# VH-VL binders against Leucyl/phenylalanyl-tRNA--protein transferase (aat): the designs that were tried, part 18

Target 1, 210 residues: Leucyl/phenylalanyl-tRNA--protein transferase (aat), of Deinococcus radiodurans (q9rtp4)
Amino acid sequence: MLAHMPAARTFLQHPDPLTREIAEGYAGGSFLMDNGDGLRWYGVPGRALVPLTEDAGLHVARRMRRELKHFRPSVDLAFDEVIAGCRGHLPGSPERDGEWISDELVEIYQHLHTTGLAHSFEVWQGDELAGGVLGLALGGAFIAESKFHRLTNGSKAALIHLAEHLDRQGFALLDAQIQNPHLATLGVYEVTDKEYRRLLRRALALDVEL
Key: E = the ipSAE of ESMFold2; O = the ipSAE of OpenDDE; V2 = 0.75 times the mean of E and O plus 0.25 times the DockQ between their complexes.

## First folded at step 6 (VH-VL)

Design P30 (framework fv_enfortumab; at its last look DockQ between E and O 0.03; V2 from the best seeds 0.00; counts 0 for: pae E 15.7 > 2, grease 20.8 > 18.9, placed apart)
Fold by ESMFold2-Fast, scan of step 6:
Formats: structure tokens, sequence, C-alpha cells
Structure P30 (fold): chain C 210 residues (1-210), chain A 123 residues (1-123), chain B 107 residues (1-107)
């Protein structure tokens, strides 16, 4: 019943076999995807990392900084809706490639949510879900699997609020896996697989709460 | 009115160097990523290089990596491409193109392009 | 790198015809696909972003659709000024990649 997130080793030793297996894969530096050819573990030579603070390189445009105050952040209030948004199945969301978040992956994420590994981060305008991030929290690392917007600026607001939240909570790593132009506008940078594993190992030792 | 004006193209020998420039006006230059895109005679479009709004993130096409250097001067509203060790296959019209705005949710394509400047590498 | 395949490479059409151009990505790019029009000797002109969003000032006879890997550009009633080469471009991943182009020419 406690809303505690234990250290990474408690997931690696979790009584649930699926949670252990998924935690082991991510702890080793891999991530799960279904690109239309089945569920598989992936890695990349250049891993995309989101800076947690502006001092570390996070770029928050002045106009975006003003907009951020119009969004209310939350954790785990709308997990199923965030998954639906990431898949492009939420009313008002743009169409998304749903292939990598297959029905099987939805069931896996829902299961991992019950064991405390998978989480949603939401941003709201009033009582409307404006955007969010789906991810895994393992030690002091947050692996941001997918994001979406429903209202204007909801996607960037969600990621920036998440980075600031993670920094306040003592997290060391915000992992976006694969670089893209949209992430690059926020100051997202790439590290080698070797450097990523070094940073990940350090982050996994942290005992922090989302 | 958004304007992008390229200069610096010309005829060079293989192994030579050229510096292309792009002068931007009509928008807040420091809020947009910038790109170079080229087109060889009779061929399609090929992306060459990207620089983020702040200049902190830079990418190159594998074909030019190590030979070309993209840079920007936000105080002067200018974009540059230093091209070294030029090869025959670098012959193309080079376009300056405006990219992603640092505010907003959507992945933005190249919404404004310059007129292009011609680079010919020939012996 | 994401390969962008356009079909057809060329199409002969008459004024008033409906023209459909297809673009296929080698892997999912969501809806982050743009379309450009290029006339001989001119820079490309931006037409469509996010697969289906028409840029301001572009005539309503142009439309885009699709998501994931399969996309289409449609010109509902071809006009004389629409004879040009059209390119799709994925805007989701580095490096940016373009389709090979589709030349729409006079029948």
Amino acid sequence: as target 1 above (210 residues)
Amino acid sequence: EVQLVESGGGLVQPGGSLRLSCAASGFTFSSYSMNWVRQAPGKGLEWVSYISSSGSTIYYADSVKGRFTISRDNAKNSLSLQMNSLRDEDTAVYYCARGEYDYGDYYWPFDYWGQGTTVTVSS
Amino acid sequence: DIQMTQSPSSVSASVGDRVTITCRASQGIYSWLAWYQQKPGKAPKFLIYAASSLQSGVPSRFSGSGSGTDFTLTISSLQPEDFATYYCQQANYFPYTFGGGTKVEIK
C-alpha cells in the first residue's frame, strides 16, 4: 500500500517473475519494443538523454517557461489514458504509430504498473488531460518510453515538468532512448552505450521516489 | 516576411574548401533550428546538417561528417557551413532551411527555404 | 537510417485529374511526415506537415493522410501550376530523410 519506490535491486529481486525479467533487461541497458515483428529487446549505439536542469543543458524557451505554469503535473493519476494517448487512441490526440505499443505491451505495462515499475506522468489544464509521459522508474533512472499531447504544448510541458520533478526527487537520469528533432529542441543529447551503462549503474544505486 | 539568403557558392577543385553563409531576417533566428539541404544536378533532396536554436546540438549526414562544419551566430542572424576536402559528389545546389521552433508540440519540417547557392567541384 | 520510398517516380496527368502519390517509411515515424513541392530551378515549397496538416497559403485541393509507415498526398483537381516534383520527408528521426521524388508532368 505504500507509495514508496524501492531501490532498483528490490525490483531485480521482486517476487513477480515478469517484473524481475523486465527490470533485469532495463538494468542491463536494453528497452522493449514491438515494431510489428514481435516483442524484442533493443539497444542503440547513441542513447538519447534529457538533461534534468537548464544548467545541465535542458533548453526551455522563454515562451514555454510562461506556458508551463498553466499545466498542473501529477503522477499515476491517469495511467490507462496516458497509454491510450501514446498510442493515438485518445480523443483529440494526433494519430500515432501504434505498432511498437502493441496490445501485448499494453498488458505488460499495466502489469508493471501494479508492481510499481511502470508509471505515468500527466499534465493537466483544469480537469483536462493535456499530455503525458509513459515510463519506468528504476532506482534514480526514469526511462521515458513514450509521450503525447492532447492540448497545445502538452507534450513539451509534460517532459519539462517531468525533468524538473525528477531533479527535485533526486533522480540522476532521464532516458528517451532515441534522439529525434523534437527532443533536440529541448537540449536532448546522446551518449555512447558504454557511457549510458556507466550512468545507469550509478542511477540504479539511488533510493528515490517518483 | 521570413527571408533566408544564401551566398558563398562557386567552382572549386577537388580537395578545396568553400564557406557558405545564410542571412536570416523576418523572424527570431535564435528560436529556430537551422539546416543545410543539398540537391545534386537532376537528383533528389539530401539533408546535410542540423544545428539547434542555441547551437549546442549539431548533426551531420555520414557523407559529410568530418569534412563539413555547421555554425551559427545568433547575434548576427547568420548560419554558416564550412566545407573542407570537397569531392566531386559534393556538387549540388545547397539550401538553407529553417527547422524546428523551440516552442510547441509538433515536429516541424523545413517551412522556409533559401533560394540556394550552387557548389561545383570539378577538376 | 529510415528509407523513404515514393511511388510512382513519375505520373502523367491532365488538368482536372485527381493525383495520388504514396510514400512509405522503412519503420514507424508516427505522423511526422512533411510534403514539399519543387518546380524546376526553384527551392522546395513546404506544403504539408504532421502528415495531414495543410500549411497556410497552400490551396485546399492538396491533402495528406496516413500514419506510421504509409502516407499519401492527394491533389483533388490538378491545376497548371501543380506540375512539379513532390517530395515526402520524415521529420521524426536523425538523419532527416527524403523520398526519391514524384514528378507530376503534363499528359
Scores: ipSAE 0.563, ipTM 0.818, lowest interface PAE 2.4, mean pLDDT 89
Fold by ESMFold2, look of step 7:
Order: structure tokens, then sequence, then C-alpha cells
Structure P30 (fold): chain C 210 residues (1-210), chain A 123 residues (1-123), chain B 107 residues (1-107)
């Protein structure tokens, strides 16, 4: 009953209309964002991709390699805490105006988690949640919506561990959506929208799970 | 105490070259990204270039692409900006500024700036 | 490129006045906005990160707010040392861009 979940077609054909609508938007190369005027679909001319391996361009500084062993990764153990962290609502998180992830968007993520589309990826030091990534898994594509850290290097460790986990699971694509200078230091690179859609179509056909 | 000290500014004719340097101390230079920011006389701030902590990732403002080269020497705690094919509009005070900690999870914008070095490009 | 539009370009104010400076991004930048203070002949000083978080040592009379495209810097009771030019800066999209500045002058 539990052995085979989920592939992208599970969500593209999902009976829940919200899950299906969101999956269709992401499968088409768009992403959902709330810039203060409610939820809207966006595309960008350059999409930011995280290399899954060092050979593909993932940059892990020597100091960070030493630190990674102190972070234990997990999937879906602390979904609500990862959302709260991404909103800046956890102690030790950077202070953010937490309202770019509106209450409306939180409800959507929580719903998508119950249908299996939205996930959290966590890193721990001992029993302490050190950081995490909130995202969607569609076939062999993972779209990272947001990240946070509670402890030094927590979100960076979460993203690196996520890339390694996705590689082990047979994923083909880790999408960070919009480039920024922080992502660039990890080897995150941009592709054209045309190339992104090509890579995404290949990733969506994969029968893998997070 | 974090210190950034720029040098190498001066007067140059259009088409000329200058090399700016920034000496860093009081922090682990190799763990931070670095930036150049400039300010023309009486004008606002303009970001010029970025280099990651390892030097592997480099960006330039469109106005300087192909003419300026940012580099760093982590063994000597120094940042450099080679400026070629200088134009009148490159006249400015040039600041080096510390960026984020490598692989940072929280954004700290340019939290430490040098005193600046003045570049004047005139015919 | 993300255009950052500051308003007003200058403001004339007295000690004790409340001063509000606005900054608008040409597209959404979440809360990845910083504020700087600059006095003539000096390097900029970092005041606020993430739209609303005060840097250590910044007086509590400074506050920032906003997200998305619209941001404000407020000085609740202007002091003599606050007469300066203020800049906003976005760091969400490459290239980094600054607002045009707002000069706060003695009325």
Amino acid sequence: as target 1 above (210 residues)
Amino acid sequence: EVQLVESGGGLVQPGGSLRLSCAASGFTFSSYSMNWVRQAPGKGLEWVSYISSSGSTIYYADSVKGRFTISRDNAKNSLSLQMNSLRDEDTAVYYCARGEYDYGDYYWPFDYWGQGTTVTVSS
Amino acid sequence: DIQMTQSPSSVSASVGDRVTITCRASQGIYSWLAWYQQKPGKAPKFLIYAASSLQSGVPSRFSGSGSGTDFTLTISSLQPEDFATYYCQQANYFPYTFGGGTKVEIK
C-alpha cells in the first residue's frame, strides 16, 4: 500500500483540484509566489539550478565539508517547524519579514504536504533542528521554495545534504528558482527558460521519490 | 577589528588603466565574499563587482563588463580590481566592501566598508 | 535589472521630527533589502538588513518596514547626527542595485 509513492503523474492526475493545479503550474515551468498582491504564477528568463554533485559543479568549501558531518539529514520529520523557520518564526533564525510567506501560502503548503506534493528536508545537530528546505517534489524534480537556518550553516548544510540525497534517490533536477549571490557561492547556475523546460520534462518522467 | 584599506586610486586619461587593491585584516578573509562599490562625485552608490570567498564565482555590473577584472589572493588577504579602458563615467570613489559569509543562510549586506580610494578619469 | 526608486530625493526637517523615507522595487524582492546611512566624505554605514532588522548598535529610533516592493525607513525623532543621505539596496537579484538616495537636511 505504501511502497510506491509518489511520481509526478500521481499529482498531475490528482483528484484534489488544488494539488493538480499547483502540480500543473510547476510542471509547466512556473512557480507560485506572493509579492503582496496575493498568489500569482511567475516565470523567469533564467532559472537557477543547484548541481547535485561536485562533478556537476556543486561547490562545497573545505571548511563546510568538515561541518557537514555534524548535520544529520531527514525528510518530512518537522514540516511545520521548517515552514515556521522559513517565515522567521523560530528562535535563532535570521530576522525576516515573515509575511512574504503569507498565512494563505502556509495553508497551501500544509495542504500540499497532506497530499504528498510538498515536503520538508531537515538537518539536525543532535535533537536540535539546525535548518531546512521547504519544497515540492514532482517526479525527479525538486523545487526548493525556501530555506532557513537556526544554527550557523544550517540552511547551507540543508541544501548540500538535499542535493546529495536527491542524487542518491535518482532525481535529475534541483530548482532554486531565482539566482542570488548566496546561491552562486554553492555553484548554482542559471539556464534559459527553454533549457529549463527541457530538463524539467526529462525529470518529470522519472519514477523516484524524495 | 575588521579593517579594509583601499589603495591604487589616481588620475588617469580615458583609455588608461589602474589597479585597485584592498588590504583586509581582523577577520577570516577567505570565508567572505567581497565586493567593489563606487560613487561618482555628487551621485549615489553603484555596485561594481562581486567575488565569492573561493574566487570561483564572479559577477560584474553591465557598465564594467569586459573592462574590469576582480580577483583575490586569500593567502595575502587582498582583493584587487584591474580597471582597463577607463572612461569619464568611471570617475568615482571606489570602496571595497565585505559581503556574506561563504554559504551564508542569512543575508548580511555590506557590513564593513573601506575608506575608499578616488579614481579620476579626465581628458 | 531591479530599479530601486527612493522618495523623496531630499527632505528638510528639524531635530525631533519624524522622518519617513520610501523605497520601491520594480519587482518583488521579498524582504532582502538593506538601508545605509552616509555622511559627506565618509563610507556608507550599514543600518538595517532584511527590511526591518537593525544592525547591532543602531539606535532604536531607526526602524524599517515593508516587503515585496514597498519599503520604508523611519526615524522617529530626528537627532543632529542623523542628517545624512540614506540609501536602500536590494540583494535579491543580480546585479545588486541601490536606490538614488534621500538627503535629510536641517530645516
Scores: ipSAE 0.000, ipTM 0.471, lowest interface PAE 15.7, mean pLDDT 83
Fold by OpenDDE, look of step 7:
Structure P30 (fold): chain C 210 residues (1-210), chain A 123 residues (1-123), chain B 107 residues (1-107)
Amino acid sequence: as target 1 above (210 residues)
Amino acid sequence: EVQLVESGGGLVQPGGSLRLSCAASGFTFSSYSMNWVRQAPGKGLEWVSYISSSGSTIYYADSVKGRFTISRDNAKNSLSLQMNSLRDEDTAVYYCARGEYDYGDYYWPFDYWGQGTTVTVSS
Amino acid sequence: DIQMTQSPSSVSASVGDRVTITCRASQGIYSWLAWYQQKPGKAPKFLIYAASSLQSGVPSRFSGSGSGTDFTLTISSLQPEDFATYYCQQANYFPYTFGGGTKVEIK
């Protein structure tokens, strides 16, 4: 079965105006957040990218490798919970400086989830949600908006499993947006905005789905 | 005003051939994908073929693959469907329908249809 | 191929009635679903896409909802000119596929 168009085009030309607008912004290399003055489009001079494989630079410590098998991954099974976790609103989830995910932005994510642009990636230990990633799937690019953990190593497990899943699905880009020391331990590397847009354009051309 | 006008329908024997045409006006034809959709008497709608704005991408329904050929002439604002080896089951009203704008405008397929042209395959 | 299942196949209704037509896709098509109206002897007419009306001139009594696999067309108050056959169509995958149609008849 052939897709109508490359997967990114599905959203870039989506009949829903909000979905189109958001898809266009992200396709252009921007991302949304609320910095206290309302929702704005942001860019950064450097973008943090997650390698999809160990060969590409993803670093999975031996201990983490052993623990990884205790996490069961899933897609879109707990979207609202993942948002809540990313906001620090789930029991057992640490408080976060997650004010950038405003109520308005939550509504947007939920809307985008219904249209198929926004997704949650979850990891479970048994029946307990251990962590997850909130993001957008646009062509062969996954933009990881936020992640959370409830259990130890839940966020790392979620990100690692996500990278592996994306690789299997034929994705080319996992965008973590802003670099931090925690991400660096996983092999996350930074590229210039110009380079990011180049990589993004290439990824957007891929006809893949999450 | 967007207009699509089909022509070329008629009565043909099984195994025969027909060439349908669709004349487009009222929009930038070369910027839109185009489609053929047919409807057998008393039946539902069936997509037949797709052609991108440039003509570089073409798709066919399995039911017509190898027998039908879609083409377009952007200079003449025309869409064509060459139908060979026609079968009784090809009897239908054939519509040309405008598809997506390929350069970022957000019109939905199929937002405009022609009036249709009738193809009857019968011995 | 994506199978589009419409229900009901026909419905008898009166002017002023609320009419609901359902379309189910065999797999997720996001919001790439369109609704068409066809009157006897006429070409189909585009009504709305899944979430809202894009085309001007579509009466507000027509509304669409749904995403993924389940979609609904609602006519809030049926008018005399609304008696027709309605089709859903997915445009996420080739081949494009239509529902079987729903004939809205006068009761």
Scores: ipSAE 0.011, ipTM 0.533, lowest interface PAE 9.5, mean pLDDT 90
ESMFold2 (binder alone), look of step 7: mean pLDDT 91; pTM 0.929

Design P4 (from P1 with heavy chain L100R A108Y I111L; framework fv_enfortumab)
Fold by ESMFold2-Fast, scan of step 6:
Structure P4 (fold): chain C 210 residues (1-210), chain A 122 residues (1-122), chain B 107 residues (1-107)
Amino acid sequence: as target 1 above (210 residues)
Amino acid sequence: EVQLVESGGGLVQPGGSLRLSCAASGFTFSSYSMNWVRQAPGKGLEWVSYISSSGSTIYYADSVKGRFTISRDNAKNSLSLQMNSLRDEDTAVYYCARDRDYGDYYWYFDLWGQGTTVTVSS
Amino acid sequence: DIQMTQSPSSVSASVGDRVTITCRASQGIYSWLAWYQQKPGKAPKFLIYAASSLQSGVPSRFSGSGSGTDFTLTISSLQPEDFATYYCQQANYFPYTFGGGTKVEIK
């Protein structure tokens, strides 16, 4: 269908107070986590960004390119299952990722999904959910909050398919927050907090659909 | 045969420079991230530096930042480590190691060179 | 940096013994932990990835377990070729960090 994503300014001016508050926090360059001491806003000096295209620095190995064809991408088809996967609560998942996603955060993400701010990106192998990304779409920025895999290469396939999808839709920014060795092999790079806020402001001005 | 062969080690004076090389064969070198890992005599393993498959992303251990430079030449299937301002604590066997994708975000060092010895002493 | 603590630093064992080596991370690393075996004068050999998955060609007497911060390597029936130093390595965060090593010595 032709349902349009609200522009970033629409979320910042949203009638729902929770959606507005969360959108304002992310628009300011912070991200929300619960690391065992309650919900808090975080920032980092080096922000991890995922290039959207191979020309921009996204690295997709030839072997992985062949594997990508075995995964079918989708948007918002299995939101609750993606949250469960990110928490390590999806049956059959080999990982216990995402314990920072508390019960309170689950309720918040589910609420933000109903108002159009929070989304899931899934990859399927046949009829099985192979992996996914939980995130927020705010203007032309996608903030990838958490990722999971259930089948081999599922989280990597999900992130690569997401980057390609975002590029096709006109997004400008894919934010992974914190760098790690696995993300670095895909071409993920770090920018200063100042540069991140600059890039974010530009992305927030874009009116694009996930 | 799939292998990594290191060269360039030797004896050098403190403050000196040395360039290590690692020649890759038997696999598509340009598809893999590469690392340097060192081991001082009688000590454990210490990660030194990382370079992504394209060469765009580079990381260094704090102990070598500003002194060592990692680089690669995918056309020649080679990895290099330029070591400047060498100190006695840089004395070690230096290994090049390949990061292999074992699924999703799992990258581990599945292939190592034989090592090349660097000795920094007067 | 994530600190990786191995214990014991050395263990004396006989052929046929069950040997257990532990590795503790200073913060959670999920299951992104590898184990390596190193014999004197040789490069490390990759044994286990993702905390519990055995590398192709590695004997079934080797096994790994654990997640989060606490990990274990077990050799169920020690063979003469297993006398070596074993290292754990976290692969979750830069910089990559190794444990201090555990030397398995002849009793």
Scores: ipSAE 0.012, ipTM 0.598, lowest interface PAE 8.1, mean pLDDT 87

Design P7 (from P1 with heavy chain D101W Y106E W107Y; framework fv_enfortumab)
Fold by ESMFold2-Fast, scan of step 6:
Structure P7 (fold): chain C 210 residues (1-210), chain A 122 residues (1-122), chain B 107 residues (1-107)
Amino acid sequence: as target 1 above (210 residues)
Amino acid sequence: EVQLVESGGGLVQPGGSLRLSCAASGFTFSSYSMNWVRQAPGKGLEWVSYISSSGSTIYYADSVKGRFTISRDNAKNSLSLQMNSLRDEDTAVYYCARDLWYGDYEYAFDIWGQGTTVTVSS
Amino acid sequence: DIQMTQSPSSVSASVGDRVTITCRASQGIYSWLAWYQQKPGKAPKFLIYAASSLQSGVPSRFSGSGSGTDFTLTISSLQPEDFATYYCQQANYFPYTFGGGTKVEIK
């Protein structure tokens, strides 16, 4: 039942085999990584979800709320720089503890960007790229594959602006995949893999645009 | 020095309660998911419970669900397991264990405590 | 739940022998498989992660292989300190599950 959901059909029925394969995997609740042993599909027992609104549990500290207005959001303006930032290869970005975005994955993301499945969300401070999120938009679900910062609060600002943007556009799900203490301060919560797939199925039925 | 030390084990009667504790040192406790794993005398390893780094996500083995409660105090670097309505089959050595990260994911238990023994007997 | 079937349950071996232990998952778990060694009266010791990656400090006579559902742990030349029980564990999905263990005993 997940394979040809109407809202996600552009990708699930795409003429490009790679786009179809990747969309099918994510629509089934899996995600793609290269942890040094090649490209593999993964699942997690506790899926990390970002609330889209403060009413839904998104926690934006007062100080951070004031800072948000100094970051200007954009979509798909600096896709290659966002990938580089997520890899820790963008000048000024901190080094990553683990790198799972291999050269092969970079080429896959670039290809998926041309078919409309992969996107970047950026936040700018003046003319400087302050941070961003790399992800996939599938129906009303945004799967945030990775995020980075170059300037103070850049990754947090990117995630909060993204959540607010997705809410305005009618999205139902923002998937951060894996919980950590930084994400927990924003109100990120975990659901079981079975519950994630149920939420995903509902989100896939939504016809929305990033 | 990365270390986990369990305490709180002992002898209890069926239907009784015990609280196990695990003291963590030598690493940033708040950055790791934690688990309880047990081993009955002469038997294999059995996973009991999981708690995420923030404490927001918790899982239990079906055999203990509704009777055991896992919790953590990141300010005190401690993990706890409250065990209620204990049964003879809960008799085991209880280990706390830290999840190893592989990329951005928890993958295996790289650090184990020495264990604390729980005996449920009348 | 993902069932982990470990075989054999025990093996009698001599120092210098090659020992192979098999672990099978009831569902695909990719490379989310770890191996542990447990000596009598002690906590388990972490040996291998990602099915084939040897933990720092573990002797090179230990090796792991496999992906998906079928995995093996091999000890190429058994030493006196290797007599122990070995467990596999999947971490792909909750509940986390262990194999039943393989006891490597002196012949």
Scores: ipSAE 0.000, ipTM 0.439, lowest interface PAE 12.6, mean pLDDT 85

Design P8 (from P1 with heavy chain D99E L100G D101Y Y106T; framework fv_enfortumab; at its last look DockQ between E and O 0.05; V2 from the best seeds 0.00; counts 0 for: pae E 10.7 > 2, placed apart)
Fold by ESMFold2, look of step 7:
Structure P8 (fold): chain C 210 residues (1-210), chain A 122 residues (1-122), chain B 107 residues (1-107)
Amino acid sequence: as target 1 above (210 residues)
Amino acid sequence: EVQLVESGGGLVQPGGSLRLSCAASGFTFSSYSMNWVRQAPGKGLEWVSYISSSGSTIYYADSVKGRFTISRDNAKNSLSLQMNSLRDEDTAVYYCAREGYYGDYTWAFDIWGQGTTVTVSS
Amino acid sequence: DIQMTQSPSSVSASVGDRVTITCRASQGIYSWLAWYQQKPGKAPKFLIYAASSLQSGVPSRFSGSGSGTDFTLTISSLQPEDFATYYCQQANYFPYTFGGGTKVEIK
């Protein structure tokens, strides 16, 4: 129901065919990956969602709350470096989850960045890039594709700061796609594919921006 | 005493092969990423290859990709560089180097071996 | 690949002189820069990490500065044991790259 998605229509009806195709796939609840055999659309029966606030279930340990003030967030300042970090192409990036990002997918993300669909969320310690999240913003949904850090707690700080930023901006959904033990410590939870698609449809109807 | 000791250098014909070894002692080898760095006679330093502490992540300089293979054996505290299809430009002293950490930062190469010499000539 | 341009290629100096060596990166590397000292026939010796932090045991006459693309190594009062070749090295991106070296020689 595109008529009920004013913010998302920018991409679902975008003149650029690639941007439109990618937005349609994500709006349908799928995501892109390249597991060695080229680009394919994937789905999972249980989708991992990040609570945006502590009231909603985001767990921020007292130690982490103190450390967060040493991380300064930003949007779209280091897009190419965040991709490189996620791919393990930067030294000193011990925690990363984007090895699946092929050269072809990098070009796609770079293109989507120019059309406004793909974004990077960074955290800094002083002048050093401490970590980041690569993702798509579609209506009131942010789909976190990959994250990394170069400094201790950088990826965790990036995710927490991102959740807080999204809440301030009126987003409804932060999708981490696949659960893991590190995400679980933050209160990340899984929903069924059916529930995910319902939540996603409501988020897509929101008129918000990153 | 923290040490890295290279061995396996020598004279070889173009197209030949050599295997370099690096023996580590005095530190927990399995906790550190390792590198090979080379220096041609009278020239500067050139990074050759990187291997992560677990061995799961490996990088090569473009000049050696497809010809050189880095590996490690954490049970034996050893790092290796298998060099195939050797060329004149591979002539150098080869150093084994530990990648140092302080806090969250990778500090570069804090411990170096003495080097082993590889000469490729007809 | 990040090109590291080091200057001068050599410098002639006397004991007690102040020596400054520069290193320029072809693109930003934040503070991920190291300095090494090498004497003939010896392995490099690590001096400075993170652009300005001295390795344990390095004399305080050595100092480093800079961030981004422009970096310097300074020896405030040159000593006889400081005659050597000095290299900078970036550690922000693979492949790791070194400067071409600066030979510090006796006048």
Scores: ipSAE 0.012, ipTM 0.589, lowest interface PAE 8.9, mean pLDDT 87
Fold by OpenDDE, look of step 7:
Structure P8 (fold): chain C 210 residues (1-210), chain A 122 residues (1-122), chain B 107 residues (1-107)
Amino acid sequence: as target 1 above (210 residues)
Amino acid sequence: EVQLVESGGGLVQPGGSLRLSCAASGFTFSSYSMNWVRQAPGKGLEWVSYISSSGSTIYYADSVKGRFTISRDNAKNSLSLQMNSLRDEDTAVYYCAREGYYGDYTWAFDIWGQGTTVTVSS
Amino acid sequence: DIQMTQSPSSVSASVGDRVTITCRASQGIYSWLAWYQQKPGKAPKFLIYAASSLQSGVPSRFSGSGSGTDFTLTISSLQPEDFATYYCQQANYFPYTFGGGTKVEIK
């Protein structure tokens, strides 16, 4: 039997200094964003959380449940495409208001992908990338940095499949960061920063892998 | 010329102490993380300890944790390893190694000293 | 800890031969792997990263491949100076861990 290191510790003590720095920031409850003045660490008074299961409050409409079957999920098969989609640069993906994913941040995500901290979660219709989620996996917490769709309901399908996948893998927290009406339809709920940090600490203690 | 030179090795009894030193030259020492790696006679390589460029981050192998202390003096371009409570299994050639970063997201020990021999025996 | 399983432990080869050394990690380390060469009585020497020959001064006959858990060092045409022991090392996790080594001997 092989001993495994806790997933969060793996990155908090990663040989790569950048990975350590980023992991530490996110473990502390902050997230990176570029509002036009450079890359900075941010926090919010309220944090949007995605329930991992329907029992926990995830709302999957009947119609969506039927449509969900037409999406095939995958992990880390189209990382660059997911980033491009999240930036509105993938053909067929809608343009985005605001470009908080700067070139610098893209480089960071790509770097973190090579260390195993950053991941893409994709959904496909046939061989076509329909949507996806860009995020970080830290312990039992998945921080969904961004999502995109190219096909109808692609982003919603990606998030729902992601939640289900995380649950199966033993994750405890799916962080969508900032609430919006679209997320609310899925049962996404908001907690205080204090409560988020509490939940995050608990999730970070879990030894799970995406 | 980029160079690392270890010193301080010798014969010591079990339970004894030694202090190893590594002198760096030919590069900006303060910009590089440093490591100690050891090799028992006729055996493979074993990582011992890591210290970041600033000295703020330190890691040890479980086999030496609590007994060995890594430190650095960037002003003097020196790396040290204080070894206490030495055991027979600590017998090895000890190398200081610079940790270099190259284009494909990989760290490697790109510069090594010649090594200094530590023998623990009663 | 990450276990690095290196194979073979030894290989006998002749000058001009193609030599392949494999390193398997107990879990995914992506591309955070380095190869080293060590000659008797000498310190290890860094050769190449997992899937590249980026080290200056390393002959082109040395090449690396692999990602995730399986890695390979290839010497396309063994030269007299290549008889040595080779080690892989993962750098994705602390503690850093090395493979057991592969001794390339003259046949």
Scores: ipSAE 0.647, ipTM 0.853, lowest interface PAE 1.0, mean pLDDT 93
Fold by ESMFold2-Fast, scan of step 6:
Structure P8 (fold): chain C 210 residues (1-210), chain A 122 residues (1-122), chain B 107 residues (1-107)
Amino acid sequence: as target 1 above (210 residues)
Amino acid sequence: EVQLVESGGGLVQPGGSLRLSCAASGFTFSSYSMNWVRQAPGKGLEWVSYISSSGSTIYYADSVKGRFTISRDNAKNSLSLQMNSLRDEDTAVYYCAREGYYGDYTWAFDIWGQGTTVTVSS
Amino acid sequence: DIQMTQSPSSVSASVGDRVTITCRASQGIYSWLAWYQQKPGKAPKFLIYAASSLQSGVPSRFSGSGSGTDFTLTISSLQPEDFATYYCQQANYFPYTFGGGTKVEIK
């Protein structure tokens, strides 16, 4: 299922003040979190980017390529369940160290979903939600805020399917913010904050649909 | 003020037992993974054990497997390390350490206690 | 287990000197390396994560670089308060392992 995505400019000039404020923060290269001491804007010196294709450096192991066909992707079919999964509150989801997606952030994401800035990307096995990605789509950039799995390989399958979907739709960036060992095995790489902001500005000019 | 305070160290004979405790304050203890790290006199750092925020996932260094047991009590904001069958080579300062989180993952040991000394002798 | 080899074991330097410490992993750990500073009689202090990302509150004279197996910690202009032992740690896989440490002694 396809989601309708307006151009980045429509969010930066949106009539809704909250949507405009959040869009401005992310367009400037920052991201919003609550790491136990309240809502604040954050940045990192090394920004983690996910290649959109294997030609660009995305590494999909042979066994994982076989597993991908068992997962059915979708967009915006289970937004609230994806948030719950990212918080570790969905039955069958793994435990979480810290709840950076605070109750206040849940309300913000739900509001941004109604204005079209926040989205969910899901992967299913039969009728079961196997995993997903919570993120913001701003121009040709997708900022992947959080991931989760319920079934084996669900989060990895969600991220790989998302990268391939974004490439087909003409997106330029898939932002994972912070590098980790799991992401590194997929070919995720780091760029400087200055280079990230340059790439982001180019992506924001694109008018693409999720 | 975020703080970790260790206690329970002391002198023990080889083959004996000790239980170390770590009291946490100034943060939501139940939201963080915890570790024990030790340092023998004049030597480097050695990771000992890990416990997840809920207590469900536990890892040990091979040198202590089967002898040490890590546990936590989230209602009391405390971490424990039960040390059995102690050996001379377990002599060290034992540190309680928190894995900080930044978004979806933990990142290294951002907060450390002052350490408690364990001496296994004779 | 992933073995972390750190060099040199000690270095004597003057205030204002550039100090470089190296850390080598026995197998690839991508960027999952942290650096710590330990002053005499005190617990270690967190400096750097993900090989090159500086922790908040750490002076800008500290920097980290490297990926895969070879990593470096650099202090661009040594200050008196930098007298300490520095440790690298791989955070890629359990068991977590530390380097042997590098003692920086001010002349």
Scores: ipSAE 0.169, ipTM 0.643, lowest interface PAE 4.0, mean pLDDT 87
ESMFold2 (binder alone), look of step 7: mean pLDDT 93; pTM 0.950
ESMFold2, look of step 11: ipSAE 0.007; ipTM 0.551
ESMFold2 (binder alone), look of step 11: mean pLDDT 93; pTM 0.949
OpenDDE, look of step 11: ipSAE 0.075; ipTM 0.691

